# Ledger of designs, part 263: VHH binders against q84jc2

Target 1, 232 residues: q84jc2
Amino acid sequence: MSKMRNLVEEKFLEFYESWVIQLELYLHQLLIAHNNNTMSETELRHLISKLTTHHKAYYTAKWAAIREDVLAFFGSVWLNPLENACSWLTGWKPSMVFRMVDRLRKSRVVLVEAQVKKLEELRVKTKFDEQKIEREMERYQVAMADRKMVELARLGCHVGGESVMVVEAAVRGLSMGLEKMVKAADCVRLKTLKGILDILTPPQCVEFLAAAATFQVQLRRWGNRRHYVTHS
Key: E = the ipSAE of ESMFold2; O = the ipSAE of OpenDDE; V2 = 0.75 times the mean of E and O plus 0.25 times the DockQ between their complexes.

## First folded at step 15 (VHH)

Design xf17 (framework vhh_6qgx_2)
Fold by ESMFold2-Fast, scan of step 15:
Structure xf17 (fold): chain B 232 residues (1-232), chain A 126 residues (1-126)
Amino acid sequence: as target 1 above (232 residues)
Amino acid sequence: QVQLVESGGGLVQAGGSLRLSCAASGRTFSTYAMAWFRRAPGKEREFVAAISNSGEYTFYTDSVKGRFTISRDHAKNTVSLQMNSLRPEDTAVYYCAAPEAFSWYDLDSESGYDYWGQGTRVTVSA
């Protein structure tokens, strides 16, 4: 119900398209690094730092946008239907990144037992954090169906100055609750990503980031091709 | 030769308590998470609880949260499930489960577990 709703969507669409183009360029660099055994540890850490900064820029822009219109991130216009269907609380499900780590088991770079132990601990912790957020979302949905909210919806069918104010206050409250949950989910995403990168060696980080970026780029391409074939 | 052996099942009145134990032999499972699943008569197996390799983090299905507590003893290579405030709907055969290797499946997915015990029966009477 923000007056800036469409402007927020247009601004973030422009940002996201540029962000994805840069992600594809970084993916190209990650694939070159993965195939090139001559890069130093310092060079690999610099590339990893570029990717982490790029992801941080995404969350900086996202959190600015959700302060204005959090609902823009539920059914986002900058995402195709497939990307939206795969979304959990406006982004990737944190536990899903462990599927990217599984790819490293089959690579040339071997995970040592100490790394496996830390990754298993982080995986369970991530699921624990996800469950807390899902419980909060359930409480939110139950509150929306509460007797007072149902009565408020009835009142909204009859326009009057006092009724309008009460409805507007309730809608703002719902948006604030969603913003809090989206930020909580994003914090779990960032903690999980940082946790994995802290456990892995620089060559393993490059392989992990390449796998994650490849999945994100391919999911977008699959969804765009499906949409084109359906509507062309 | 990996074996998981459950014990502690039995008949109990609604509101009562039982403690299930899972003894792992042939291998130490200190690297991986472990879980409990259950199967009610005529139904499919469902997830109950999981515990991290350190024992610090736990994950429960909502219907048992606050009533059941999963714990781990590394020295004895055992995982336990303390069940309090039991209800008739908790009647099931309870299974202990462990993975062979790092799993990419969710903790509540049967597909993530390779080793299963024979099960221990819990019957909660009204």
Scores: ipSAE 0.554, ipTM 0.819, lowest interface PAE 1.3, mean pLDDT 84
Fold by OpenDDE, second read of step 16:
Structure xf17 (fold): chain B 232 residues (1-232), chain A 126 residues (1-126)
Amino acid sequence: as target 1 above (232 residues)
Amino acid sequence: QVQLVESGGGLVQAGGSLRLSCAASGRTFSTYAMAWFRRAPGKEREFVAAISNSGEYTFYTDSVKGRFTISRDHAKNTVSLQMNSLRPEDTAVYYCAAPEAFSWYDLDSESGYDYWGQGTRVTVSA
């Protein structure tokens, strides 16, 4: 069912496509930096800053868009089915990034004990925060199921002008709650990323960011390929 | 290799309290999160509680929230589980768990831990 893309979806799709293109460019730079041991710390920090800024831009755009239509981000049309399947509250699950950190640890990257300790603490914190959000989501879902969804269902059965206003109000209420939850999740994502980057050295940050970007880009590519194969 | 030894289990009446203790020996106790799991008769092992290295962060399975408290003592290399308001459904063998190294696995998953104690039995009578 070709879901008619609403304006928010269309705009964000365009943004995201551009954003991903830029991410790929940065990934290329990260890979070069990773393979080039001659880059100065200043240069590495600059590159890291570019990436962090790029990510910030994403969330800025996202938050603007979710104010208009948060529901668009649940089942994002700009993502392929694989990307969507890997999504937790409209994005990557914060605790998943530690998989990348673990990969670094198993690679040529030597983490000192102090770093490992901090990372472990951060991991627990991240999990704690995730669970907190999940609990809130559960509460929200229960609350919505009891009140708004029932109302919406009832209103759906009554085709009248007054019913539209009530439905709109109900949808707005639902949307506001979802927006809050999405923002909360995004905050955990950003805090987790910041935490990791604060613990890692600049070279390690570059490697981490390269790994993360690679994963994201590959997930998109693989998902797209599979999608085309199934629909061809 | 880290060895974990649980103690403190026993028979208690519903509404009673127990304090479990886990003594860790080896290299990694002071660096990594610790957890308690439990296995009830006829059921799979389930997560109970976890605590960060610093002790600052704790989280629990929903069924024990407000009743159980996990804590750790670095000086003694121990992790403890204070269990209050015990219920018959809390009857299980309780296991202490620790990771060998930094792990990306969920802290509420068995896969997140490499070392396990032999367990201590807790029986709560009605």
Scores: ipSAE 0.178, ipTM 0.643, lowest interface PAE 2.7, mean pLDDT 87

Design xf18 (framework vhh_6qgx_2)
Fold by ESMFold2-Fast, scan of step 15:
Structure xf18 (fold): chain B 232 residues (1-232), chain A 126 residues (1-126)
Amino acid sequence: as target 1 above (232 residues)
Amino acid sequence: QVQLVESGGGLVQAGGSLRLSCAASGRTFSTYAMAWFRRAPGKEREFVAAISGGGEYTFYTDSVKGRFTISRDHAKNTVSLQMNSLRPEDTAVYYCAAPEAFSWYDLDSESGYDYWGQGTRVTVSA
């Protein structure tokens, strides 16, 4: 482990723990709003805005961290093994959020036809964007296995300063490519989230965000509980 | 009384083209994504392509991307699959699929579709 990797991991671990605590506090507010008919549309929009700002803060911190060490996000130390096992390109799979939308079909505030049309368009677009990123990742894997990259890795076993500089430049290039793909995946996540929130009414947004936050918090608790029960 | 009827299948040599059509009756599916699946002899049904309700977005399985084009005509209540540069591996019975309502299942999941046609056979020879 290098000093740079340790510092990035330590900083993001501290950030993430605080971010999750705040997410749980917002979840409590969302659940109160969902069960309580006393909030105005303006008040609901303000609560929704706090959640969207909170998620944007996560991506601001993440993009700063991956600029320093993108590999810290593959097998993240701030996530338990279950959370890591459920990750798609360093985060949640965008199409997964439509499963949270399915909860709204069973709610008393029914989706109208215009909303269903927009959600269907967004669902297909999101799946298209996911496939495009998966194809880019496959091309990256092929580039990693390219004969020239294999030769550069082999050359790294030699002592010369010139060869060290060439290997460092190649590793830098690979890290930049991986960072670009992770950011592309995060952009799909943010566009999908924004798209859903733009389609839904404020009460439906509250229900959707509560469902999403509940799933995220419970997945973390299930993973932590499993580890604890195993006495590892 | 919802029915999906596929047509346009046939025998073609490798490198050839075919256009499949799916005519829907009993209701309109303009709100919902519709898909094509295929089943080769001795194999399970696999996803081929999907198109959004408005026709703005399309999704393809990797093996047909760039060769097949899915489209729809709301006035005729039809979904079409233009198949170019056909390969022997494309030999299968092709099925049109549509959902009853909004589905949270992935577009490539059979579970997301409630209405299915009887299929149209495509045979691609060497």
Scores: ipSAE 0.428, ipTM 0.780, lowest interface PAE 2.7, mean pLDDT 85

Design xf19 (framework vhh_6qgx_2; at its last look DockQ between E and O 0.83; V2 from the best seeds 0.00; counts 0 for: pae E 3.3 > 2)
Fold by ESMFold2-Fast, scan of step 15:
Structure xf19 (fold): chain B 232 residues (1-232), chain A 126 residues (1-126)
Amino acid sequence: as target 1 above (232 residues)
Amino acid sequence: QVQLVESGGGLVQAGGSLRLSCAASGRTFSTYAMAWFRRAPGKEREFVAAISGTGEYTFYTDSVKGRFTISRDHAKNTVSLQMNSLRPEDTAVYYCAAPEAFSWYDLDSESGYDYWGQGTRVTVSA
């Protein structure tokens, strides 16, 4: 299982590095669109579609990878320590994106009352959905501490082929439970993102996506710079 | 002017129930989430529960999940907190909170709320 886990990590690291480079290219396009008031609604919707497709591609790749080794996503090698410290169930915390929406209210973008009502409702719904996932994680942790798991761990400490097989079976079962949990969390992420984009106008979507991408790119740069500074 | 008034507090024995109500006047908050916070003797104010504008979605602090239920009545402009299976550690002054406008702060941050009631005292006997 160790060799397969290493291959999954290597493949996803290569994928993620390319994915981030493309995100930075899309961020440049979003910033150009934001400063260009001559772009048509069709052109803006096309750019928004590129970003949503890009994020969906991430989850397609992630779900394929976690099916092989979900544990690779807990303390990911393709993320720096700061990015890992900011993770909630292997990714961004859905409710945090509403902080990006607040920037729209402070910018030149005007949110109408109907949009504010829908965003406020979505904000609470997102917290409600997060709480359901957190309850599942709590149940999972309780199951991990179950006496049978403790007994299996003890058996695994003994030398001999008997204990190796039993421990491997237990680990496979635990991984399947985590995979289900991670996918549920990712579904909340995608629903929250789609919900916000459905509420906003195309120019507002561009500004929101630009802010979100800027934060993600900057967080990675800050984490990489801090690691360099502490070692230099 | 805007005012939030809590009621329903009192003395109850462990395992008992109380229903708190918050009546809003001066404006409606039907667009916005409203919340309950509490302050126990010698402690800081902590989040208890929040409810969306429509009343469809709710959010609770871990220690009250399954025991407390938040609800709202738009016709009466009220938010209620049904408290079941009360414990001595639930002893606190309970506050109703509402925002002036959409807030970037999390639902469980008191910084996200601009209007506060005077509080209603809940004492659960040990």
Scores: ipSAE 0.620, ipTM 0.868, lowest interface PAE 1.5, mean pLDDT 85
Fold by ESMFold2, look of step 22:
Structure xf19 (fold): chain B 232 residues (1-232), chain A 126 residues (1-126)
Amino acid sequence: as target 1 above (232 residues)
Amino acid sequence: QVQLVESGGGLVQAGGSLRLSCAASGRTFSTYAMAWFRRAPGKEREFVAAISGTGEYTFYTDSVKGRFTISRDHAKNTVSLQMNSLRPEDTAVYYCAAPEAFSWYDLDSESGYDYWGQGTRVTVSA
């Protein structure tokens, strides 16, 4: 059964579809850079900067949209069911990105011991930050369920203007709390991404970004049940 | 050969304290997180606590938070678990665990650890 779409959902759906198309274009550039031994460090850093800027643009648009309707990002209409099932607090789970780092370690681009130490500490810090957010979300879920029960009890009897204002204030407070936690999770995502890119060399960054973009693109394509014959 | 040896287990009454120690030999483990797991009679092994390579970050399962403290001493290549306010539910064999190398597994996942000690038994009487 399809969800009713409001204006926020419609606008972000259009944005996200364009954003993913551009991500696919950047993925092509990343794969060329990975296979091409003649690119300079400056050229690689420029490509890495383009990817960083593209991700920042996503969060800029997202944070504007969640101010209007944070619930749109829990079970999003612009994501297929597989993508939604893989979400942690409206996005990828920060600690899981280290799977891409582990794949890089098992490839030909060897990490030196100094990098391994820094990556291990970043992984642990990332997990620590995740757990802090998860505990805050757990407390919030309990509070939201309690407030939802109060709201439903009051809606079972017709209420006057002051009672409506109390319910509206409670709902607004819950929405603001959810927005705060989504932003906190997004900040962990951005700090983790930046931390990884700061530790890796430019060729390693290109390989990491290619792996991450490939996963995101493939998850979307597979979840949409696409076939090459259908889209060729 | 890498070896982990736990010590400090024993019988204690509820409300008492024990300090477990894990001595590592064969190499140093200062780079990686290390952990304590436990297996209660009739149960699967479960995560208890972990400590980062530098010791800056510690993690605990909810049932022991506030009662247990994990620490490490890099000079002695040891990890310790101070267990206070012990309960009968803490009765278990306690295992020290360490990884061979970097891993993406969560700190509370057995899959993230390659080396395990023989275990030390903790019995907490009612």
Scores: ipSAE 0.345, ipTM 0.736, lowest interface PAE 3.3, mean pLDDT 83
Fold by OpenDDE, second read of step 16:
Structure xf19 (fold): chain B 232 residues (1-232), chain A 126 residues (1-126)
Amino acid sequence: as target 1 above (232 residues)
Amino acid sequence: QVQLVESGGGLVQAGGSLRLSCAASGRTFSTYAMAWFRRAPGKEREFVAAISGTGEYTFYTDSVKGRFTISRDHAKNTVSLQMNSLRPEDTAVYYCAAPEAFSWYDLDSESGYDYWGQGTRVTVSA
């Protein structure tokens, strides 16, 4: 059933497709940098900066879009089912990035004790922040279920002109709360990424970013393949 | 090999207090989070509380929130669990836990920890 894409979905879909293409280009550069130890620290920092800017651009676009329709990001049409299944509050779960960091440690990356200590603390902090958001979300859901959803359900049964306005108001209220939660989650994501990048050396950052980008791209590719198989 | 030794368990009346202590030996644990778990008779081991390496962040299972306080002493390489307003349902063997190294784990999951103490028994009478 081709879900009629609203304007927000269409626009963001276009943006995201372009964004992913650019991400793949950066991934290529990251991989080259990772495999070629000839790049200077300045060059590596520049590459890292490009990636961070790219991610910032994503969130800028996202936040603009969620102001218009935050619900579009719950069950994002621009993501495949696998990507959506891996989504936590409309994006990647912040604590998951430490799995990537752990993988790096198991690879050729040598972290000094001071880095390990900082990373561990950051991991725990991230978990703390995630739980805080989850608790808030639960609180929100309970509050909404008690008031607005019931009202919406009741109003949905009454196809009157006045009912539409009330429903719209209720939806707006719901959307505002969701927007707040999504932004909070995104802040944790950004802080977590920043924290990791602040702890790692430039070469380590490149490796980390390459791993993260690879995971994202592969998740998309695998999800797409599965989707094609199920629809063929 | 890291050893964890719990102490402070005992018999206490409902509403009473106990302070559990876990002493770590073999290495320092200032880098990693530490946790308390408990196993009640006939039940599976469950998460009670965790504390970050620095002690800045603490986590609790819902049933003990407001009653239990986890803390750590870096100088003594110990983790403590202050248990107030104890209830009969708090009766269990309490275990101290610590991870081996930096790895992906959930702080509230047994899988996140590699080292375990022998446990200290807490009995809360009605």
Scores: ipSAE 0.534, ipTM 0.818, lowest interface PAE 1.0, mean pLDDT 88
ESMFold2 (binder alone), look of step 22: mean pLDDT 83; pTM 0.861
OpenDDE, look of step 22: ipSAE 0.288; ipTM 0.702

Design xf2 (framework vhh_6qgx_2; at its last look DockQ between E and O 0.76; V2 from the best seeds 0.00; counts 0 for: pae E 4.6 > 2)
Fold by ESMFold2-Fast, scan of step 15:
Order: C-alpha cells, then structure tokens, then sequence
Structure xf2 (fold): chain B 232 residues (1-232), chain A 126 residues (1-126)
C-alpha cells in the first residue's frame, strides 16, 4: 500500500530529485576536467565553486525542511533503502570523505608534506567532532527512555485534554532536540568538506569532488537497481 | 629503522590506575595520528584511542571514554595512555601503533597502521 506523504516530504522529494540530476551533470563536467589538462586554474576554480554552491543549496533546503519536520529526514522517502541504511544522522558520515582523499596520494597528483599535515589533523578533528555528536545522541536516547517520557506516553493512551497537551509539548521538545543534532552533524559535514577543499589545489579538488560525486551517484543507482529487482 | 616500544604495564586492582608509554625511534611521527590497541586473551585486537599529530584532537573507543586519556610529547617522541578506574575487562596486552604515511582507513582500523610495538601486559584483578 502507498504511504501517505506530508507536504514537507513531497516538496523535498521534488527538490532532491532535481538536485541529484544536477549533481550528475556536474560529475560529468568534473570527469571531463580531470581527464583534460588544458583547463586553466580559473576555469577549475569556477567549476569547484559550482559544486560548492550546489552542496550549500542542499543544506539551505534541508535546514528549511527540518524546521518544519525533522522526522522526514529519518527514513527519508526520497532516498532508497540502501541510501537510508548508509546514513549517519540524516546524511553521509563526515570522516568517510578521507577515504576519497587517499586516492589522491595514489594518483599522479601528489600531496606535498604541508597538505598531508593539514589533512591528517583535519581527519582526527573530524572524528573528534563526530564523537561529540554521538555523545549528544546517546544523551538523547537516555532522555527518550526517561520515566517522565514513559509516563507521558501512558497518559497519551487515555486521551484527555490535559494529557493531549503535555504529550504534544513533549513530542515538540524531542523534535527540537533532533533538529539541533542534525544541524550539528551538517555543520561538521560542511566544515570537513570546506577544510579539504581549502587544503587541496584546484586539480586535486576536481579529483576529490569527482570521487565523492561518483560514490554518491553510484550508491543511489546500486540501491535503485536492487529496489527494482526486489519490487519486480 | 623504526621501532615502537611500550612500557608501564603491570598488575593492578580494579579501580586502580596505570600509565602506559610508547617510545618511538628511527623517525618522528609529528605529522601523523598514533594509536593504542589492545588484545585480551582469546580475542581479536581492538582499538583503544588515537591522538592527532599536534596532540590537540583525540578519539576513544566507547568502553574507555572518560576513563582513559591519550597524550603525546613531541620532544620525547612519546605517546602515553593514562588509564583510570580500571576494570577486569581492561585486562589485555596493549600495543602502540603508527602509520608509514597518510591512511584512508578509519582511525580505529588496524589496517591504517604499519608500525607496531611488541606490547605491554596489563592485568586488572577483581
């Protein structure tokens, strides 16, 4: 049976489908740039700027949507089951991008010592920031299991005017807590991405962004293929 | 020739403290994260803690968070692990680990480390 979608889910699904189509177009441009050594530094910086703006547009739309309904981002209807299974706090795990940086060390585009030092420091900082957010998530889980929350759930089952009001207030509080954690995770994502791009040269940025976009696009296609086979 | 030598292990009562040290020779690792791993009898090696090249950022496995503190001394080329509130479950041989170069493996993956010490034994009695 078809699942009912709320307005936030419908609007973001439409946004996300368009956003992914544009990401695939940018990936094509990144792959051409990576294989073509005739592009100027100015042209490479312009392409990198387009990708950066595209990712910022995603977070602008996401943060507007989570203010309305953060729960839409847990088990998102615009993501296939594989994409949802790979999510960490409604998105990619920030430290995972360093796997893509390693490909630069093995390519002909060599990282100099100063870049390695900055990347290594950023890598550990990113894990440190993730650990802080995971501690907040643990505290949230403990708060969810608190006696007061369990008692409010019991009161909600008996449907009285006062119990309805206190249950609604508690649910709103939980949603606000989730929104704060999701935004904190997104800030780590953006800082990690910006940090890497600030350290790398324009050709290295192109190679990195191409690797990241390829992974995202392929993960979606792989999940969609298995989804179609499952629902044949 | 690169060598990592651990020291500071021993027998301690539950609730006690120990400080482990790892001395590196043959090169400096000032740019790279270094880590502690441990292996209990009959079990696989597991990650304990890692510290950034600068010493500013640290990462711990859940079971030791709040009890263990990793630190480093660049002048001595040493990484230390201060272990407080020790439990019988912390009984293991503790290993120091360092990478040859930048690694794409997660900080808690053995695969990310190329240099390993022989280990120092920690026994926590109930």
Amino acid sequence: as target 1 above (232 residues)
Amino acid sequence: QVQLVESGGGLVQAGGSLRLSCAASGRTFNTYAMAWFRRAPGKEREFVAAISGSGEYTFYTDSVKGRFTISRDHAKNTVSLQMNSLRPEDTAVYYCAAPEAFSWYDLDSESGYDYWGQGTRVTVSA
Scores: ipSAE 0.644, ipTM 0.880, lowest interface PAE 1.4, mean pLDDT 86
Fold by ESMFold2, look of step 22:
Structure xf2 (fold): chain B 232 residues (1-232), chain A 126 residues (1-126)
Amino acid sequence: as target 1 above (232 residues)
Amino acid sequence: QVQLVESGGGLVQAGGSLRLSCAASGRTFNTYAMAWFRRAPGKEREFVAAISGSGEYTFYTDSVKGRFTISRDHAKNTVSLQMNSLRPEDTAVYYCAAPEAFSWYDLDSESGYDYWGQGTRVTVSA
């Protein structure tokens, strides 16, 4: 493991550690709200708003950071290897959150037929948007590997100032394309989250957000435990 | 009891076309995605195409994209698969699939579907 990280990686590591600590605190509040039937709809909506704002803050910080170094988000130093292995285009796969909604349905959540119809439509739309991004990513990668890009890569193996500038330009072009794809994926994530929260009632939203936060926290804790065991 | 009945299979020359139909009975599936799968001789059953409940979104495995078109008719409670530019590798038994209820599995996963037809055989000669 290298101890030499660039400034973007170190700053985002500090941000992410704080962000996940706050998520754990919100999880505690979500679990209390889930188990306590005396909270009003207004109080539940306030808690849901805190979680939504917290998630938006993550993407605000992420989008600022990818402007500086998008590659830092592919194999991130602030994530353990298990968390990195579960990533799809630098984050959770949008269509997979519907498994959490299904888990809730098998528990206490009662979904009305109108909600089920809207959730099914959203699930399919989300999957469609995912595949569209994957096709765009493939086309971008093919274009980057076309004859002109391959020639630029060949020049990068030669000593010379012109070769260095050509390689640097190609790397900048790749980084800009990756940034666009990461932002597109994040937009699908945000639209999917918003769509689910708009369809669910406030008690259902609390249960969903608790399940999602629990999964994220457990993935981090389990991955860290495995890392510790490997090193002991 | 829900039943799915496929029809429209047969023997066709390479480059030809067939239209498969899946008639559903026992309930309406207009809310849910439905799919076609196929099993070639000696192989595992594989995903071919799926269509959303509204019909607005369609999905295809790469090998059939541009050649096959899935559609549905809500009034007749049917799903169809128009198969153009057929190739010998398209030879298989084709199965229609539908879920019991809201499914959270991937559209291309067999686990997302609870009801299956008995299949219709498509043979594409060289």
Scores: ipSAE 0.244, ipTM 0.681, lowest interface PAE 4.6, mean pLDDT 83
Fold by OpenDDE, second read of step 16:
Structure xf2 (fold): chain B 232 residues (1-232), chain A 126 residues (1-126)
Amino acid sequence: as target 1 above (232 residues)
Amino acid sequence: QVQLVESGGGLVQAGGSLRLSCAASGRTFNTYAMAWFRRAPGKEREFVAAISGSGEYTFYTDSVKGRFTISRDHAKNTVSLQMNSLRPEDTAVYYCAAPEAFSWYDLDSESGYDYWGQGTRVTVSA
């Protein structure tokens, strides 16, 4: 069923497709940098900055879009089913990035004790923040179920002009709460990413970012392939 | 090899209090989070509480929130669990847990920890 994409979905889809293309280009550069030990620290920092800017751009666009329709990001049409299944509050789960950090640690990357200590603390903090958001979400869901959803359900039964306005108001209220939660989650994502990058050396940052980008790109590619197979 | 030794368990009446302590030996644990788990009779081991390396962040299972407090003493290399307002449902063997190294596993998961104590029994009578 060709879900009629709303305008927000269409616009963000276009944005995201372009964003992913650019991410792939940066990934290529990251991989080159990772495999080439000849790059200066300045060059590496520049590359890291490009990536961080790229990510910031994503959230800027996202936040603009969610102001218009936050619901579009729950079940994002621009993501394949696998990507959606891996999503936590419309994005990657912040604590998951530490899997990548751990992977790096198990590789040729040597983390000094001071880094390990900071990373561990950050991991716990991240989890703390995630749980906090989850608790808030639960509270929100309970509150919604008690009031707004019931109201919406009741209103749905009354096909009148006044009912539409009430439904719209209810939806707006729900959307505002969801927007708040999504933004909170995104803040944790950004803080976590920043925290990791602040702890790692430039070469380590490049490797980390390469791993993260690779994972994202591979997840998309693999998900797309699976989707095509199931629909062919 | 890291050794964890729990103490402080015992029999207590409902509404009473106990303080569990876990002493770590073999290395310092100031870098890593530590946790308490418990296993009630006939049940699987479940997460109770965790504390960050610095002690700044604490986590609790919902059923113990407001009643239990996890803390750590860096100088003594110990983690403690103050249990107040104990209930019969809190009856279990309580285990102290610590990771060997940096872990990406959830702090409320057993998989996040590599070292375990032998446990201390807490019995709460009605």
Scores: ipSAE 0.537, ipTM 0.822, lowest interface PAE 1.0, mean pLDDT 88
ESMFold2 (binder alone), look of step 22: mean pLDDT 82; pTM 0.858
OpenDDE, look of step 22: ipSAE 0.169; ipTM 0.641

Design xf20 (framework vhh_6qgx_2)
Fold by ESMFold2-Fast, scan of step 15:
Structure xf20 (fold): chain B 232 residues (1-232), chain A 126 residues (1-126)
Amino acid sequence: as target 1 above (232 residues)
Amino acid sequence: QVQLVESGGGLVQAGGSLRLSCAASGRTFSTYAMAWFRRAPGKEREFVAAISGSDEYTFYTDSVKGRFTISRDHAKNTVSLQMNSLRPEDTAVYYCAAPEAFSWYDLDSESGYDYWGQGTRVTVSA
C-alpha cells in the first residue's frame, strides 16, 4: 500500500527538499560563527536575519499549500516516519524549544537573570497558547465525530445530484477549520521564535539557532537511516 | 528557610465552596509560577491549578475547570484557590507548591516544584 501524491504534495516536496538543503548550509555558517567567535555583532545579526527569513519563507509556502490542501500536512510525504511521529499540529511543538535553551544555558550560553525571567514568562505564555489550540482541536474532533461527520459519511455514498454539492461544501468547511488551527499553531511557533531571539544577544541567538537546526537536521537523518539499516 | 503554609480546608457538603490560601515565608515568589496539587486517600499527587509569575496565565486540570479559580496576592506573598461547586471526588489533601528556580518543566508537573506545604484537608460529603 502506498499513498499517491497530488499536485500540492509534489510541489511542497520539491520546496521542502530545497529548503532543508539551504537550512544545512545555514547551519554550517552558524557553527562556524559559534566556534570561531570571529564575527562582528553586525555580521551575527545579518546571519540571524538570514535564518529568520528562511523560517518565514517556510511558513509562507506552507500557508499557501494548506489553503489548497491542509490534509497534505497531516500525512506529509516530504517527511520521513520519525519526523511525522515527532510533529505537533503539522510542525514542531513550540514549548519544546525552551528545553533546548535550557540545555545550552548549562553548556555555553551565559544567560543573565533578567533573560532567564523573560524566557520563563515566554515559555509559560507559549504553553498557554498551545493549550488554547489543543482545546480547539479537541472541539474540532468532537464535532467531526458528531452529526456532521455521520452525515458526510452517509451522503458520501450518493454519487450525484444536490447531495454531492452539500457534501463538498461540508468538506470545504472542515478543511477551512483545520487550516485556521494549523495557521494558529504556526503563529505560536513564529511568535515563540521571535520572542526568544528578542531576549537573547546575537551570540546567544546563533547558538540557539544552531542547536535548533542541528536537531531538525539530525532528526531527518536518523529517520532516513532507518531504511538503510542492514540486519546481520 | 522557605515555608509554605496552607489554610482554609475543612468539611463541606457537595455543591458548597471553600477558599484555600497558601502563605509563603522566607522568600518572595513574585516572579515564579505557583501551583496547587492534591492527593486523595491511597492515590498519588495530582495537579489541580497553576498561576504564572505574571499572573496573566492560569492552568487547571479538566475536572476542576470552571469550578476552581487560582489567584495571587504579591503584597501578602500568598496564592489562593477558590473552590466552587465541590464534589465528593474533590476530597483530598491540597498542597501548595513553588519552585526553587525557574523550571523548564510544564506547570502541571510536580517535578517542577521544590517547596511544598504540609497540606490542608478538604472533605466533601455526598
Scores: ipSAE 0.012, ipTM 0.452, lowest interface PAE 8.3, mean pLDDT 83

